# Ledger of designs, part 3: VHH binders against Ferredoxin-fold anticodon-binding domain-containing protein 1 (FDXACB1)

Target 1, 94 residues: Ferredoxin-fold anticodon-binding domain-containing protein 1 (FDXACB1), of Homo sapiens (Human) (q9brp7r531to624)
Amino acid sequence: LYPPCYVHDVSFWIDQKKGFDELEFHTVARAVSQDTIISIQFLSRFQHPKTQQVSLCYRLTYQTCDKALTQQQVASMQSQFRKEIQQHLYVIPR
Short names: E, the ipSAE of ESMFold2; O, the ipSAE of OpenDDE; V2, 0.75 times the mean of E and O plus 0.25 times the DockQ between their complexes.

## First folded at step 1 (VHH)

Design b10 (framework vhh_7yz9_2)
Fold by ESMFold2-Fast, scan of step 1:
Structure b10 (fold): chain B 94 residues (1-94), chain A 120 residues (1-120)
Amino acid sequence: as target 1 above (94 residues)
Amino acid sequence: QWQLVESGGGLVQAGGSLRLSCTASGFTFSSYAMGWYRQTAGNEREWVAFITSGGSTTYADSVKGRFTISRDNAKNTVYLQMNSLKPEDTAVYYCAVTYYESGTWYFDLWGQGTPVTVSS
């Protein structure tokens, strides 16, 4: 009865001068995934010892009851999400 | 087989300018963030500038206002325009790509580097 569930982590460097807009991050995630991302969990904050740059890591859970989600479809959505957050949030994927 | 080739380094007088280039092959360049790092004798590599696939840029405080990073996706090339060079900018400059593969983020895909010497 449970539809398939896919978990993917995303990690990226933030622009500390512009800050990180978590609300926009959630908005982009939902748009790119066609509302199949049901959970976004903050995992960690890392500061690079030499550059002092800050990286954030989030866990994304994909699931839908309306139709079958394949691992390949989720991988494609996750790839597009990484590209969109670079443009909208001024972050650099790790 | 991922490849990065840096060029454009050399000897320049203080106050001068240089433009470094890094040409990529073996991967979809337009999909990845690119960065420039430098290394001086006895020190670890330090970050200089980053540019995202969408064109957003960030700079280390030491180079902000003097250096400009840009990219040309048609040529698979990332550039570092260095103005108002100082002797402290003397280093070997490296190009790097960041990417996700098999559950791990990779940051250490580096070229051979291009040396820059700024004479006083």
Scores: ipSAE 0.000, ipTM 0.099, lowest interface PAE 16.3, mean pLDDT 79

Design b11 (framework vhh_6fv0_2)
Fold by ESMFold2-Fast, scan of step 1:
Structure b11 (fold): chain B 94 residues (1-94), chain A 122 residues (1-122)
Amino acid sequence: as target 1 above (94 residues)
Amino acid sequence: QVQLQESGGGLVQPGGSLRLSCAASGFTFSDYWMYWVRQAPEKGLEWVSTISGSGGYTYYKDSVKGRFTVSRDNAKNTLYLQMNSLKPEDAAQYYCATYEVTYGDSWYFDYRGQGTQVTVSS
């Protein structure tokens, strides 16, 4: 009776010279998921002690009653999302 | 409207302890991840800790790991940060924050009130 819920975490290195545009990150997530993401939560920020490189980790929750949502569809959306953020946000997935 | 009110700051000596509290209202507190962030007088905003809605998952900035503990009481709509072994570099204004969950709008940290000041000096 309850619609299926899928949770995925994404971690990536940011470009500190260009900065990280969190609003653009959320916009890309909504576009790629066809608005099936119901929450995006910031989990952590890690800075490598020697290289000083910064990585961020976010949790994405997928759920909808208005559209059939399968594990295969969510996996496809998540794969596309990883590609889109590399192109548009200058990040490198971990 | 989300309202967050911090308290518990003060002056302590290096090695001392403080417990910060954040009273939350205007949203279903148990459904939201909560965050502690801080800002020193001449520095930018810095993330300190994250806790899941259930309290089952916690994350910390490397420099505070093992010294700080985040927790929450969902029955009281209150977030806590227990700070032990405080160092001079921990001196800052501390804020609690959350993201608004939405389908159609942008996300942001929502800070309410003035935060709570933590000073570490001899």
Scores: ipSAE 0.007, ipTM 0.253, lowest interface PAE 11.4, mean pLDDT 79

Design b12 (framework vhh_8fcz_2)
Fold by ESMFold2-Fast, scan of step 1:
Structure b12 (fold): chain B 94 residues (1-94), chain A 121 residues (1-121)
Amino acid sequence: as target 1 above (94 residues)
Amino acid sequence: QVQLVESGGGLVQPGGSLRLSCAASGFTFSSYWMNWVRQPPGKGLEWVSGISSSGSTITYADSVEGRFTIIRDNDKKMVYLQMTSLKTEDTAVYYCARTEIYVGSEYMDVEGQGTQVTVSS
């Protein structure tokens, strides 16, 4: 009945001098996933005790009823998403 | 109290395979990312792979992508690293490490003794 749902978390270090643009993050996610990401949820913020660098963690839910969506396709989209956010948001997805 | 015990290392020829295991105890395993990190002789720690608390998100260092596979079993509190197509540059002590989120190579601390992997002809 319901199409398969795939859940992936993404974590990345932000550039604290440039800031983090969450609206652009959502825009990149929608573009890379061809609008198959139906939910983006903030999970946590971590600050490294030694370097004071900040990382953020988000949960992405992939689902569509318009076409078959496979684990391999989602993995490919997730990989591309990590590359795109590094370029557009100055984050390090590591 | 927190323990991470790595095993499965050994001597292998280039092109060979090994499976590393990490047994966790003393913390809520299913609440943490698990990572494999390695330390080549005379070098610093290098992050290899990470897997989210649920297992749904998996990441690899560019140097090992396509050759290594990380797996976790939350019921058994185990994380594994299946290594294939091993190269001499993979020679290192391998450690598992827990993190609250994906951290990457630069800031990983290791808690266990590690397991030695030697790739040599």
Scores: ipSAE 0.000, ipTM 0.110, lowest interface PAE 15.6, mean pLDDT 79

Design b13 (framework vhh_8k46_1; at its last look DockQ between E and O 0.04; V2 from the best seeds 0.00; counts 0 for: pae E 10.3 > 2, placed apart)
Fold by OpenDDE, look of step 2:
Structure b13 (fold): chain B 94 residues (1-94), chain A 126 residues (1-126)
Amino acid sequence: as target 1 above (94 residues)
Amino acid sequence: AVQLQASGGGFVQPGGSLRLSCAASGFTFSSYAMGWFRQAPGKEREFVSAISWSGGSTYYADSVKGRFTISRDNSKNTVYLQMNSLRAEDTATYYCAKTYVEYTSGSEYTITFDYWGQGTQVTVSS
């Protein structure tokens, strides 16, 4: 009875010089998800001990009650999301 | 275990200011957005403000926008809430929270939390 939900994690390196706009990150997520993302949660931050590069990991949960949502659809949205954040947020998906 | 310890509450006259602090432990502080919530007697707990992991993004409830300022110091694992121009309706117990975003729809979202600490009382009265 409860609609299925799909969980995907996304990790990416950030450019500390340019900064990471978390608000924009959420905006992009909402746009790409076509109203199916119901939560975005921080999971971890990693700083490479040698290079000092910083990576972030988020968990995105997809679910909708008003239409069918398949694993393939979510996978496609997740892929698009990775592309968009790379273009707009100066991050490098991992 | 996640621990959030809020402080800085007290009694203040209308128009006055307070600065709340929340010391966090038990998790990687710099990996999470943090926020403040408040609950007045007989009312539901409501969102007040939130700040992204880096401090680059801030969020405010309409009722406090322009009066409250949230900030954080990741080197101290602390989040702050500067409360200016306080009003009687700001009287509440304020709670620090580890936050995440929950979407109600594709275009609307609320800032919520999975952990929060003990509250600090703020009383605004003449």
Scores: ipSAE 0.015, ipTM 0.299, lowest interface PAE 7.4, mean pLDDT 86
Fold by ESMFold2, look of step 2:
Structure b13 (fold): chain B 94 residues (1-94), chain A 126 residues (1-126)
Amino acid sequence: as target 1 above (94 residues)
Amino acid sequence: AVQLQASGGGFVQPGGSLRLSCAASGFTFSSYAMGWFRQAPGKEREFVSAISWSGGSTYYADSVKGRFTISRDNSKNTVYLQMNSLRAEDTATYYCAKTYVEYTSGSEYTITFDYWGQGTQVTVSS
């Protein structure tokens, strides 16, 4: 059997002065999901033509082999992840 | 005013080690990426290393990767460059800089230096 797989995207504006800390981004993702996030894929970069602000988009894949993972549990993890990256990485969600 | 002072340069033999320090003032140090570049007489400025605001991401020029290690201590407003296995080609004036780390596509990045102070001389010779 194949366990359910949940996919959620996250997009955010980065603080170019700080430098986006991609390793910390991965660390936060695994911590808030208790290792349920099995894949983090970079999707796109967008630069606003007037302000030159940069946003990044990543795709997160949630899956566990050992127990059922519900959509509600994943939505909760995704919500917490969005909050944590805003607080710790100085990104602004899109 | 922003002030950056690199120190810890000196005279070493090939294969030796040296640790550079850069004291920062006049800005919120913990809010900025920091970096090092070097310039030898008659040559263009060369990127050496950069570090994100938290220290979680580090960047190195291919010529120094595996030999140099950048770090920072936000409680001391200081960025460091540990230089090991030094070569004659590493001889230059080393500058620390307030930087931006900008993503250009996917995992690719550009390092932009927006301010630097006086450098410290590193001389590697037998």
Scores: ipSAE 0.006, ipTM 0.277, lowest interface PAE 10.3, mean pLDDT 81
Fold by ESMFold2-Fast, scan of step 1:
Structure b13 (fold): chain B 94 residues (1-94), chain A 126 residues (1-126)
Amino acid sequence: as target 1 above (94 residues)
Amino acid sequence: AVQLQASGGGFVQPGGSLRLSCAASGFTFSSYAMGWFRQAPGKEREFVSAISWSGGSTYYADSVKGRFTISRDNSKNTVYLQMNSLRAEDTATYYCAKTYVEYTSGSEYTITFDYWGQGTQVTVSS
């Protein structure tokens, strides 16, 4: 039997003056997920027509055969991930 | 419009060194990761190196680890590639690009290039 696969999208506003460190974003995602993320895919870039603020959206896929992985554990990891990227990447989760 | 101008290529003997530069304009350079890739005639494009917006994270293809160093100067909107211990197999046209990094299981990162600039030719021959 194949292990359960969980898909979560994350969207956030970036700080255009400080920029967005995509390499660090991937590093944080892997650390918070305990390496259970098998794929991170860029989905879209949105720019607000009035404020000019930029939002990015990524899709994260969680799956592992090395550890028991539950929907609750993935939700917890996703919550922690949103907190970590806000603290380390100057982004505001959307 | 995004413009990327690579320069610094040339003819060099095996074991020699070259420093490539990429001048960027038309976007907020300090806000994006940058990378280098290369293509030899008749071969597929291959990833060489990438650097995060701040310079805090760098990535290298296995074929160039220990020999090449990527760096950037955000005050000059320029990314650099210092190439040491050059080999005949490093002969290629080198391109710089605005870079998106994607994690995929089995490969720590897949580097996707958003824009293509004018390349600079590097020839390593005796």
Scores: ipSAE 0.013, ipTM 0.333, lowest interface PAE 7.9, mean pLDDT 83
ESMFold2 (binder alone), look of step 2: mean pLDDT 77; pTM 0.757

Design b14 (framework vhh_6qgx_2)
Fold by ESMFold2-Fast, scan of step 1:
Structure b14 (fold): chain B 94 residues (1-94), chain A 126 residues (1-126)
Amino acid sequence: as target 1 above (94 residues)
Amino acid sequence: QVQLVESGGGLVQAGGSLRLSCAASGFTFSSYAMAWFRRAPGKEREFVAAISGSGGSTFYTDSVKGRFTISRDHAKNTVSLQMNSLRPEDTAVYYCAAVYTEWTDSGTYIYTFDYWGQGTRVTVSA
């Protein structure tokens, strides 16, 4: 039996004065996904030449063999994840 | 034409090791995720392991975590499965698969295993 994998990319601007807490990013991902996120992959860092603002992009992979996981459930979890990282990490999703 | 050719199967004693290889051709290898599945006698096909196109992400079924390692070599267009601490329960025909990816309206990729090899037999004796 093969379990489906769902992949979402998330991009956001960080607050360089407050810093970016990568450990908190991972803990929020774990909590909102009910532990179905099995991989978080760093994709890129961009710095705007004029504003000097920094954005990061991560890839999140959802998969589990233990329970049914649908695109709708994953989309809901990803939406909640975007909201939680704004609150906890001082980031602005892009 | 997409082709996947497995090799490396054989007979091994419990506790031993085997390395399976899958040679891919007919598609842009680095753009596809790759996976291993197995089918034991009298059972349905079971997912074993997968690796992303970049090689940065790997996925394993619980029964093989810590024992099996999936890897890929972009220069050789191969994906490999290193199988350690083999058990009689690992006896199966092992299949290589290339992963179909579809982007949905929600920005989600759905992975479906679309292209398959013919398999290589692994027998683990007690």
Scores: ipSAE 0.000, ipTM 0.105, lowest interface PAE 17.8, mean pLDDT 77

Design c01 (framework vhh_8k46_1)
Fold by ESMFold2-Fast, scan of step 1:
Formats: C-alpha cells, sequence, structure tokens
Structure c01 (fold): chain B 94 residues (1-94), chain A 123 residues (1-123)
C-alpha cells in the first residue's frame, strides 16, 4: 500500500567562482535515481569562519510505487549521485 | 486554468534595455522555479535564465551573464527579466516557463510554457 521511504542528506563544498547550479543538481538527482526521488529539501548554508568556503546541505527523499525500492538500491543511487554532482557541479562532498 | 503571460518585448537599438514580465496564474507560484528561454528564427530554443521558487538561487547562460538579471515577486505571481546592453544576437522570441520542484519530483524539466514576446535589437 505504502511503499518504503528512504531519507538521505548530502553536504558539499561549492566552487564560489563557478557558482552552484541548483537546476542541474535537480536534473542529476532525477537521472541517477530513475525518478524515485520525490523531494529535495534545502537544509542549510554554512560558511567556514577560517577558510570562507561555503557548503550546502540538502535532504533527499526516495520513494516509488512503480518498482520495489530496497535500502541497498537507494544507497547505490545516493553513492552514484555524490559522484555525479562532483563531475557536473564542481562540488566537493563534505 | 494554468496561464503564463509574457510581455515587455519590442524594438531597441544595440546597447539599449528592455524589461520582460511573465504573469502567472492557476498554480502555486512560489512552489515553482521559473525560467526564461529564447528562440531566434531558424535556431533551436535556448536557455537564458532561471530562478528558484524562493528567489534564493539564480542561473544564467554564459551569453547573458552580467547583462541580464532575473527576479521574481511571489506576492504578484510575476517573474521578470531585466535585459541591459542588448546586442543584435539577443533578437528572439522570449518565453517564460515553470517547473515544480517542491515536495513532488516530476520527470519533466518544465511543466508550463507561456506565450512568447518578441525582442528585436536592430539599428
Amino acid sequence: as target 1 above (94 residues)
Amino acid sequence: AVQLQASGGGFVQPGGSLRLSCAASGFTFSSYAMGWFRQAPGKEREFVSAISGSGGSTYYADSVKGRFTISRDNSKNTVYLQMNSLRAEDTATYYCAARYWSGLYDSRDFDYWGQGTQVTVSS
């Protein structure tokens, strides 16, 4: 009836000179998860007092009725997502 | 009914300015990211700029960075594109579009498209 729901947070340092492309972030999330991510929530922006580097934190919720989702499948998708955002958005996972 | 009404286009000289507006109705405006796209005669439609639902994040194509500014007023259900230092290559029909990103993941990039407004930059 109610498919399993999985929540994963992702935090990363941005490249302030290139900026952060939130639209591309959503596009990558959609592609990697095969449209199983139902929610992406901005949680926080942190600026390191010493280095002045900026990190962002997002919460991603995975859920689908069309296919069985396991914790292992979601963990694999999340791992691939972290890898893809490094390549496409020039961010460094925290 | 969902409606996006783009306006503000016209004729300008190179170096001139125009401000485009897109009035939205029929959906919860603040839950949608808004974008501007353009299409010149005989060319593919290209991305120009986008703004997140809250207005906290803005994005620009490299060809317009430093010249164009996107903004929105959620109390008026309107998104704006301020175009400065216009060039002949900016001549196109400009379209506004909306996509839903809050609380529901849709596989579509942009869900709703507005009627275009023509911008002509010529001497």
Scores: ipSAE 0.000, ipTM 0.138, lowest interface PAE 13.0, mean pLDDT 81

Design c02 (framework vhh_6qgx_2)
Fold by ESMFold2-Fast, scan of step 1:
Structure c02 (fold): chain B 94 residues (1-94), chain A 122 residues (1-122)
Amino acid sequence: as target 1 above (94 residues)
Amino acid sequence: QVQLVESGGGLVQAGGSLRLSCAASGRTFSSYAMAWFRRAPGKEREFVAAISWSGGSTFYTDSVKGRFTISRDHAKNTVSLQMNSLRPEDTAVYYCAAKLYYGSDWYEYDYWGQGTRVTVSA
């Protein structure tokens, strides 16, 4: 049997003056997930018509054969990931 | 448009060191993530190291961790790869690559250099 695969999307507003560091985004994802994230896929870019703020949306896929992964563990990792990207990347989750 | 030019390749003995440099130009260089990739004879292209647009984060493939160091100099618009404790397995053509930080997958780099050859003799 194949190990379970969990998918979560994250979307956030970026700071356009500081820019968005996609490599740091991947680094934070790897650290928070204990290397269980096997895929990060860009889904969309949105620009708010009134504020001109930019939002990005990514899809993260969690899977590992080395550890027993539960939905609760993945949800906890995803919640921590949302908090970490606010601190490291100057983004605001939406 | 971004242009990338690599330099610093050559022949070196096992245990030696080389420093590769990549000169980049363009209006949006400061927003680019930069990376080094390599292709060994008879093998597929593989990721080696990457550095964020801010220079604040770096990522390395397992086989080079602790031996290679990627860095960038914003004032000179250059990215460098310091390669220490070189092994015959490091023999490859090394490519500099750049990607805008709004990209979808960090392996989908937008711009590539022509490559510089590194040969490590046993």
Scores: ipSAE 0.000, ipTM 0.185, lowest interface PAE 12.7, mean pLDDT 78

Design c03 (framework vhh_8k46_1)
Fold by ESMFold2-Fast, scan of step 1:
Structure c03 (fold): chain B 94 residues (1-94), chain A 120 residues (1-120)
Amino acid sequence: as target 1 above (94 residues)
Amino acid sequence: AVQLQASGGGFVQPGGSLRLSCAASGFTFSRYDMGWFRQAPGKEREFVSAISSSGGYTYYADSVKGRFTISRDNSKNTVYLQMNSLRAEDTATYYCAKDLWYRGEYFDYWGQGTQVTVSS
């Protein structure tokens, strides 16, 4: 069988003045996941009608055959990822 | 612009070998995971293999495990797929892909493919 894969979505408000650095988003994802994230899929863009704030939603897939990967490890990596994108990309979780 | 140029396909007999190459440009190659997908005639595209940005982790579809090997050279902005023990079922157009997915625009990151035909 193919090794298990774990799917997590992340949604956040971007800082439109600073812009969103998608390349850095990918870099943070690899670093935090120890290279276990195999895909990052853009799902949606939403703009608030009153505030004009923009949110993005991405789907991340974790998978590796090189070592055991548990749901708890992925949850921990995902939590750390949410913290680091707030610090590095100036985004606010939605 | 992101460009992915796959090459190395051809006609080969069952049990033979081929090495595919994918030359990448327009992005910082060393920061992205890379993968190979294939599409057989009349079928949907399917995952074949992926390699992490560092090359430290590799992933394979069950159907190719033990026969195919993915590798990359970050100094050359190139990802490779070594295909051994080829079967008729491996006949497909092979595409390399950057791991970024954008709904239906996902294919903009695949580039043109390379044809592999396994037949007597």
Scores: ipSAE 0.000, ipTM 0.109, lowest interface PAE 15.2, mean pLDDT 79

Design c04 (framework vhh_6fv0_2)
Fold by ESMFold2-Fast, scan of step 1:
Order: structure tokens, then sequence, then C-alpha cells
Structure c04 (fold): chain B 94 residues (1-94), chain A 120 residues (1-120)
């Protein structure tokens, strides 16, 4: 049968001077998740009308049949992922 | 021509150490995140470690944390994996890889690998 699937959305403000490196975003996601993320889907781009700040939203899907993957483990990985992208991609989580 | 060539594998006793090297050519090495992946007999390919282009960020599979250290020398276009406190479960063919992600994981370049055997 199919192992449990966990879905988490992440949204953040980008640094428009430095830009956003989507390939590094995906690399960090794989590394932090211990190979358990099976897809990353772009959901939306929003630009604040007053500040002109841009935010992006992505959906991450976690699933593995190699080991027991719990909701608590996924929550921990998602928390670490938010922390890592702040440091490496100069983004501010929403 | 993009090439990756691993070396440094061999036979060790449990608790022993090995240092793997990966010589890269044909691309701007410092611009890429690099990966170590392994495949044990009768098992699938598994991720072991990742290092950023600058070497400032490193990530590890949980079972190797504290035992393995990934590093790189961008002046020499070489990636390293220092493996300490080796266990029988670490026996595998080890590959270095240059990675790329879209909506799914994939490695766009991988070397021929170097064999690590741990006697027990």
Amino acid sequence: as target 1 above (94 residues)
Amino acid sequence: QVQLQESGGGLVQPGGSLRLSCAASGFTFSSYWMYWVRQAPEKGLEWVSTISGSGGSTYYKDSVKGRFTVSRDNAKNTLYLQMNSLKPEDAAQYYCARGYFDRSYYMDVRGQGTQVTVSS
C-alpha cells in the first residue's frame, strides 16, 4: 500500500536586490528532508501594492516507503527548512 | 566535457576511517552544490551528504552525522568525504554527484564510484 503523505506550504518574502535562487531552494529542501520530499510545487507570487515586496508560496510533499515517516518528524524537518532558507536564501518567512 | 571521478575506497575494519575524493572537471566547480550518494548491495541509491558551492553549508543523512564530514577544495576542483567510525552498514559503492532540482529530485552528473567494504 501507499505510505502516509504529508503536505506543507511555505511562504516567504524574497530579497529583490539579491534575487531568489530556486535551485538552491530545492537543494536545501532535499538536504533538510533526508530525501523524503517527493515534490515541490510553485503555488503563487504576490506583490504588496504599497511596499512592492514580493512573496512566493510553495507546496512541499513528504513521502517515503523506506522508513516510518511520522507527522512529528515532518514538522521538525519543516521547521528546520524554514530556518535554513532564511540563512541561505535571504528570505523572510510569512 | 563534464566529469566526476571518485577515489579512496577500500577495505576497513569496523571503527576504521577512509577519506574519499572526487576530482571534478569540465565545469565551474565552485558554482555547484555537490553530493555524496551511496548504493549498498541489494539496496537503492541513498543520499549521504550535501555541500554548498562555497562550502559554507553542509547537510548529512541522520545515520552518518558526527561520523562523516564533507568538504571541498575549490582551488583544486576536489570534493572530499572523511568517514570515521565506519560501520558494516556503511559498506557501499560511493558516488559523487552534481545535483539539479525541478519539481522532483535528480542528479544530472554522477561519477563511476568507489567501493567501500567494512569487514565484520
Scores: ipSAE 0.000, ipTM 0.200, lowest interface PAE 13.7, mean pLDDT 81

Design c05 (framework vhh_7b2m_4)
Fold by ESMFold2-Fast, scan of step 1:
Structure c05 (fold): chain B 94 residues (1-94), chain A 118 residues (1-118)
Amino acid sequence: as target 1 above (94 residues)
Amino acid sequence: EVQLVESGGGLVQAGGSLRLSCAASGFTFSRYAVGWYRQAPGKQRVVVASITSGGSTKYSNSVKGRFTISRDNAKNTVYLQMNSLKPEDTAVYYCAADFYWKGDYDYWGQGTQVTVSS
């Protein structure tokens, strides 16, 4: 039997002068989730036709068989993740 | 630019030893698990040994007690010390890192050939 899994999407505007470091994004995700994120899936890239601003959207799946995961624990981790990517990757959440 | 570069392969007689190195660049090496895999002609690529970011190691039963994996985060390098080599260890050896948190290794090195003669 499989342990429960929790899915959360995150969308954000990138800083095109600084660029977007996808490897650092994954590093932050692992650190914040205590290694309970088992997949990160790129969903879409959007570029505003007038402003030329770029937005990315990712799907994160939380799951572990090592310990029980609660919905509240995952929500807390996801909230912290959104906060940390703003500071470390210079992105603006949507 | 992400790169994994293997070195240290070669021809050795049964009972001999080789040390493989995997030099990593272009990512935060210390945060990722790294593994050694091998593929013999006509066979599937199989895991040999792995090491987590925290240094915990795991070995396949076929190499346990003979091979040792280690890492040097300051040098962004993973090593595989291979002792008591057998002809059955003949394969191309690959270094791999888990970059996309899929539980699968997406980035592979070019491989290094190990040939063990009887």
Scores: ipSAE 0.000, ipTM 0.136, lowest interface PAE 14.8, mean pLDDT 80

Design c06 (framework vhh_7yz9_2)
Fold by ESMFold2-Fast, scan of step 1:
Structure c06 (fold): chain B 94 residues (1-94), chain A 120 residues (1-120)
Amino acid sequence: as target 1 above (94 residues)
Amino acid sequence: QWQLVESGGGLVQAGGSLRLSCTASGSIFSIYAMGWYRQTAGNEREWVAFIYSGGSTTYADSVKGRFTISRDNAKNTVYLQMNSLKPEDTAVYYCAAKYWDLGSRYFDYWGQGTPVTVSS
């Protein structure tokens, strides 16, 4: 059978003064996941009507044939990813 | 349209050191990581080490503490410093550049392969 596939969405507020570096976002995703993320898809952009803050939402798909990948491992990677993007991309998870 | 140019392979005695180099040229706008795989006769290609934009690194357990990957971002060159070489490290080493088409799957660009032979 096919190796297990795990899908996680991530939403966060961006820092509009610093901007959002999408290439660095991909870099952090691959580093944290040890190359198990096979795709990243942009889903949506939202702007708060009063604060004017912008939020982005992406879908991440985890899968690998190299080794067994567990739900717990993916959850840990996803948690670390949220922490890393906060530090490297100046975003705040929703 | 990325070209990877490898150098530094060869013959070395067990316990010796060797440094591999790989330079990416051409359009490399979306390359987010570079590193090394190796392949021994009759086996699948296996991951050795990667360095990501921003300097994060990852290593296979078999090479941790002996191999060091580094990058000169201005020159788009990645180095693999191989110390304390063992006969088991004998393989063809391939430089790889990882590219991501935004919103889709990852892609690997490969070098020509550099043979490394470690004699006892």
Scores: ipSAE 0.000, ipTM 0.179, lowest interface PAE 11.1, mean pLDDT 78

Design c07 (framework vhh_8fcz_2)
Fold by ESMFold2-Fast, scan of step 1:
Structure c07 (fold): chain B 94 residues (1-94), chain A 121 residues (1-121)
Amino acid sequence: as target 1 above (94 residues)
Amino acid sequence: QVQLVESGGGLVQPGGSLRLSCAASGFTFSKYAMNWVRQPPGKGLEWVSGISWSGGSTTYADSVEGRFTIIRDNDKKMVYLQMTSLKTEDTAVYYCARLYDYVWGSYFDYEGQGTQVTVSS
């Protein structure tokens, strides 16, 4: 029996003056998901040619064998994750 | 001198197919993930697809999933994008881009010159 796997992407604009703390990003992801995020994959970096604003996109994979993990629970955790990174990493979710 | 040279773009009707090619030189191709990104007229860059350094993993933007396939040939130092079921919204300049990994993050550190894809009747 393989447990279900849920994939969600997150995209956001970073604050280049304050910088982006990727280690803190991973820490927040693990905490919010209660360690059900098993992989975080960098997908892309985009820089606006005129404003010079930078956005990043990551793919997060949720999976656990220890308990029943539902699509609704994952959606709730992903929503909370977007809020936490906005508050603690000075990013603006897209 | 890192160089990425795209080719294969052109004019096609909706529902058509095209295969884009990217020839890489100036770096150890087999050590880097490769990506396709595109820029529609008057809009920003949009990531399309990525392939790991070994070719063992591929990823796609939701807008192209099931229609596009990314392939690489490390011996020839080539990356390809096979596009099927093309839509007018796929009209863009397509760029081949190298992904650089480092301790504090990863991002595209080089893009090619681009190849124009136009989907219209």
Scores: ipSAE 0.000, ipTM 0.090, lowest interface PAE 15.7, mean pLDDT 79

Design c08 (framework vhh_6qgx_2)
Fold by ESMFold2-Fast, scan of step 1:
Structure c08 (fold): chain B 94 residues (1-94), chain A 124 residues (1-124)
Amino acid sequence: as target 1 above (94 residues)
Amino acid sequence: QVQLVESGGGLVQAGGSLRLSCAASGFTFSSYYMAWFRRAPGKEREFVAAISWSGGYTFYTDSVKGRFTISRDHAKNTVSLQMNSLRPEDTAVYYCAADRYSSGWYLESKYDYWGQGTRVTVSA
């Protein structure tokens, strides 16, 4: 009896003038997911050769033993997370 | 099994340099904040430097800023501390530490995993 595990990747362009706050990124992820995100993994950094704009990609893993966690609930939390990081971290989802 | 293994410690003269390395195994390295702490004889562990998941952000205690550089290599699962312009006050056992979250990167209590330490002695 292992609780279901859901994996979602998020990629976004950062504001290089404001910088990217990884601590705040984690804080937003924790708040939106109600602590169901057990892992955030850095996957890649990409810099566009013409625009010089930087994008980052992270993998988020959702899992909890406290109650049944459904794919629909995770999709909703991931959607809210994408909205919150735009507001708090000055990023543009890719 | 999570393991952090430090290496690179030794004896150097004041003004010299050392490079410490920490080899990480048993976890997803790129998901963890990595840090170096040190403990001098008769003192508690003190924060030295930390590096974020991507390596894009680094943090240093004031006494080492400009002298020490922290870096990480995701392909080799290592975090390194380049120590330049060493002072006798830098004499300590240096510990590698890992934290999943690290909202308090300077707080010893936030780090879940610790290495055994490597000894650095600066004479003069």
Scores: ipSAE 0.006, ipTM 0.212, lowest interface PAE 10.3, mean pLDDT 82

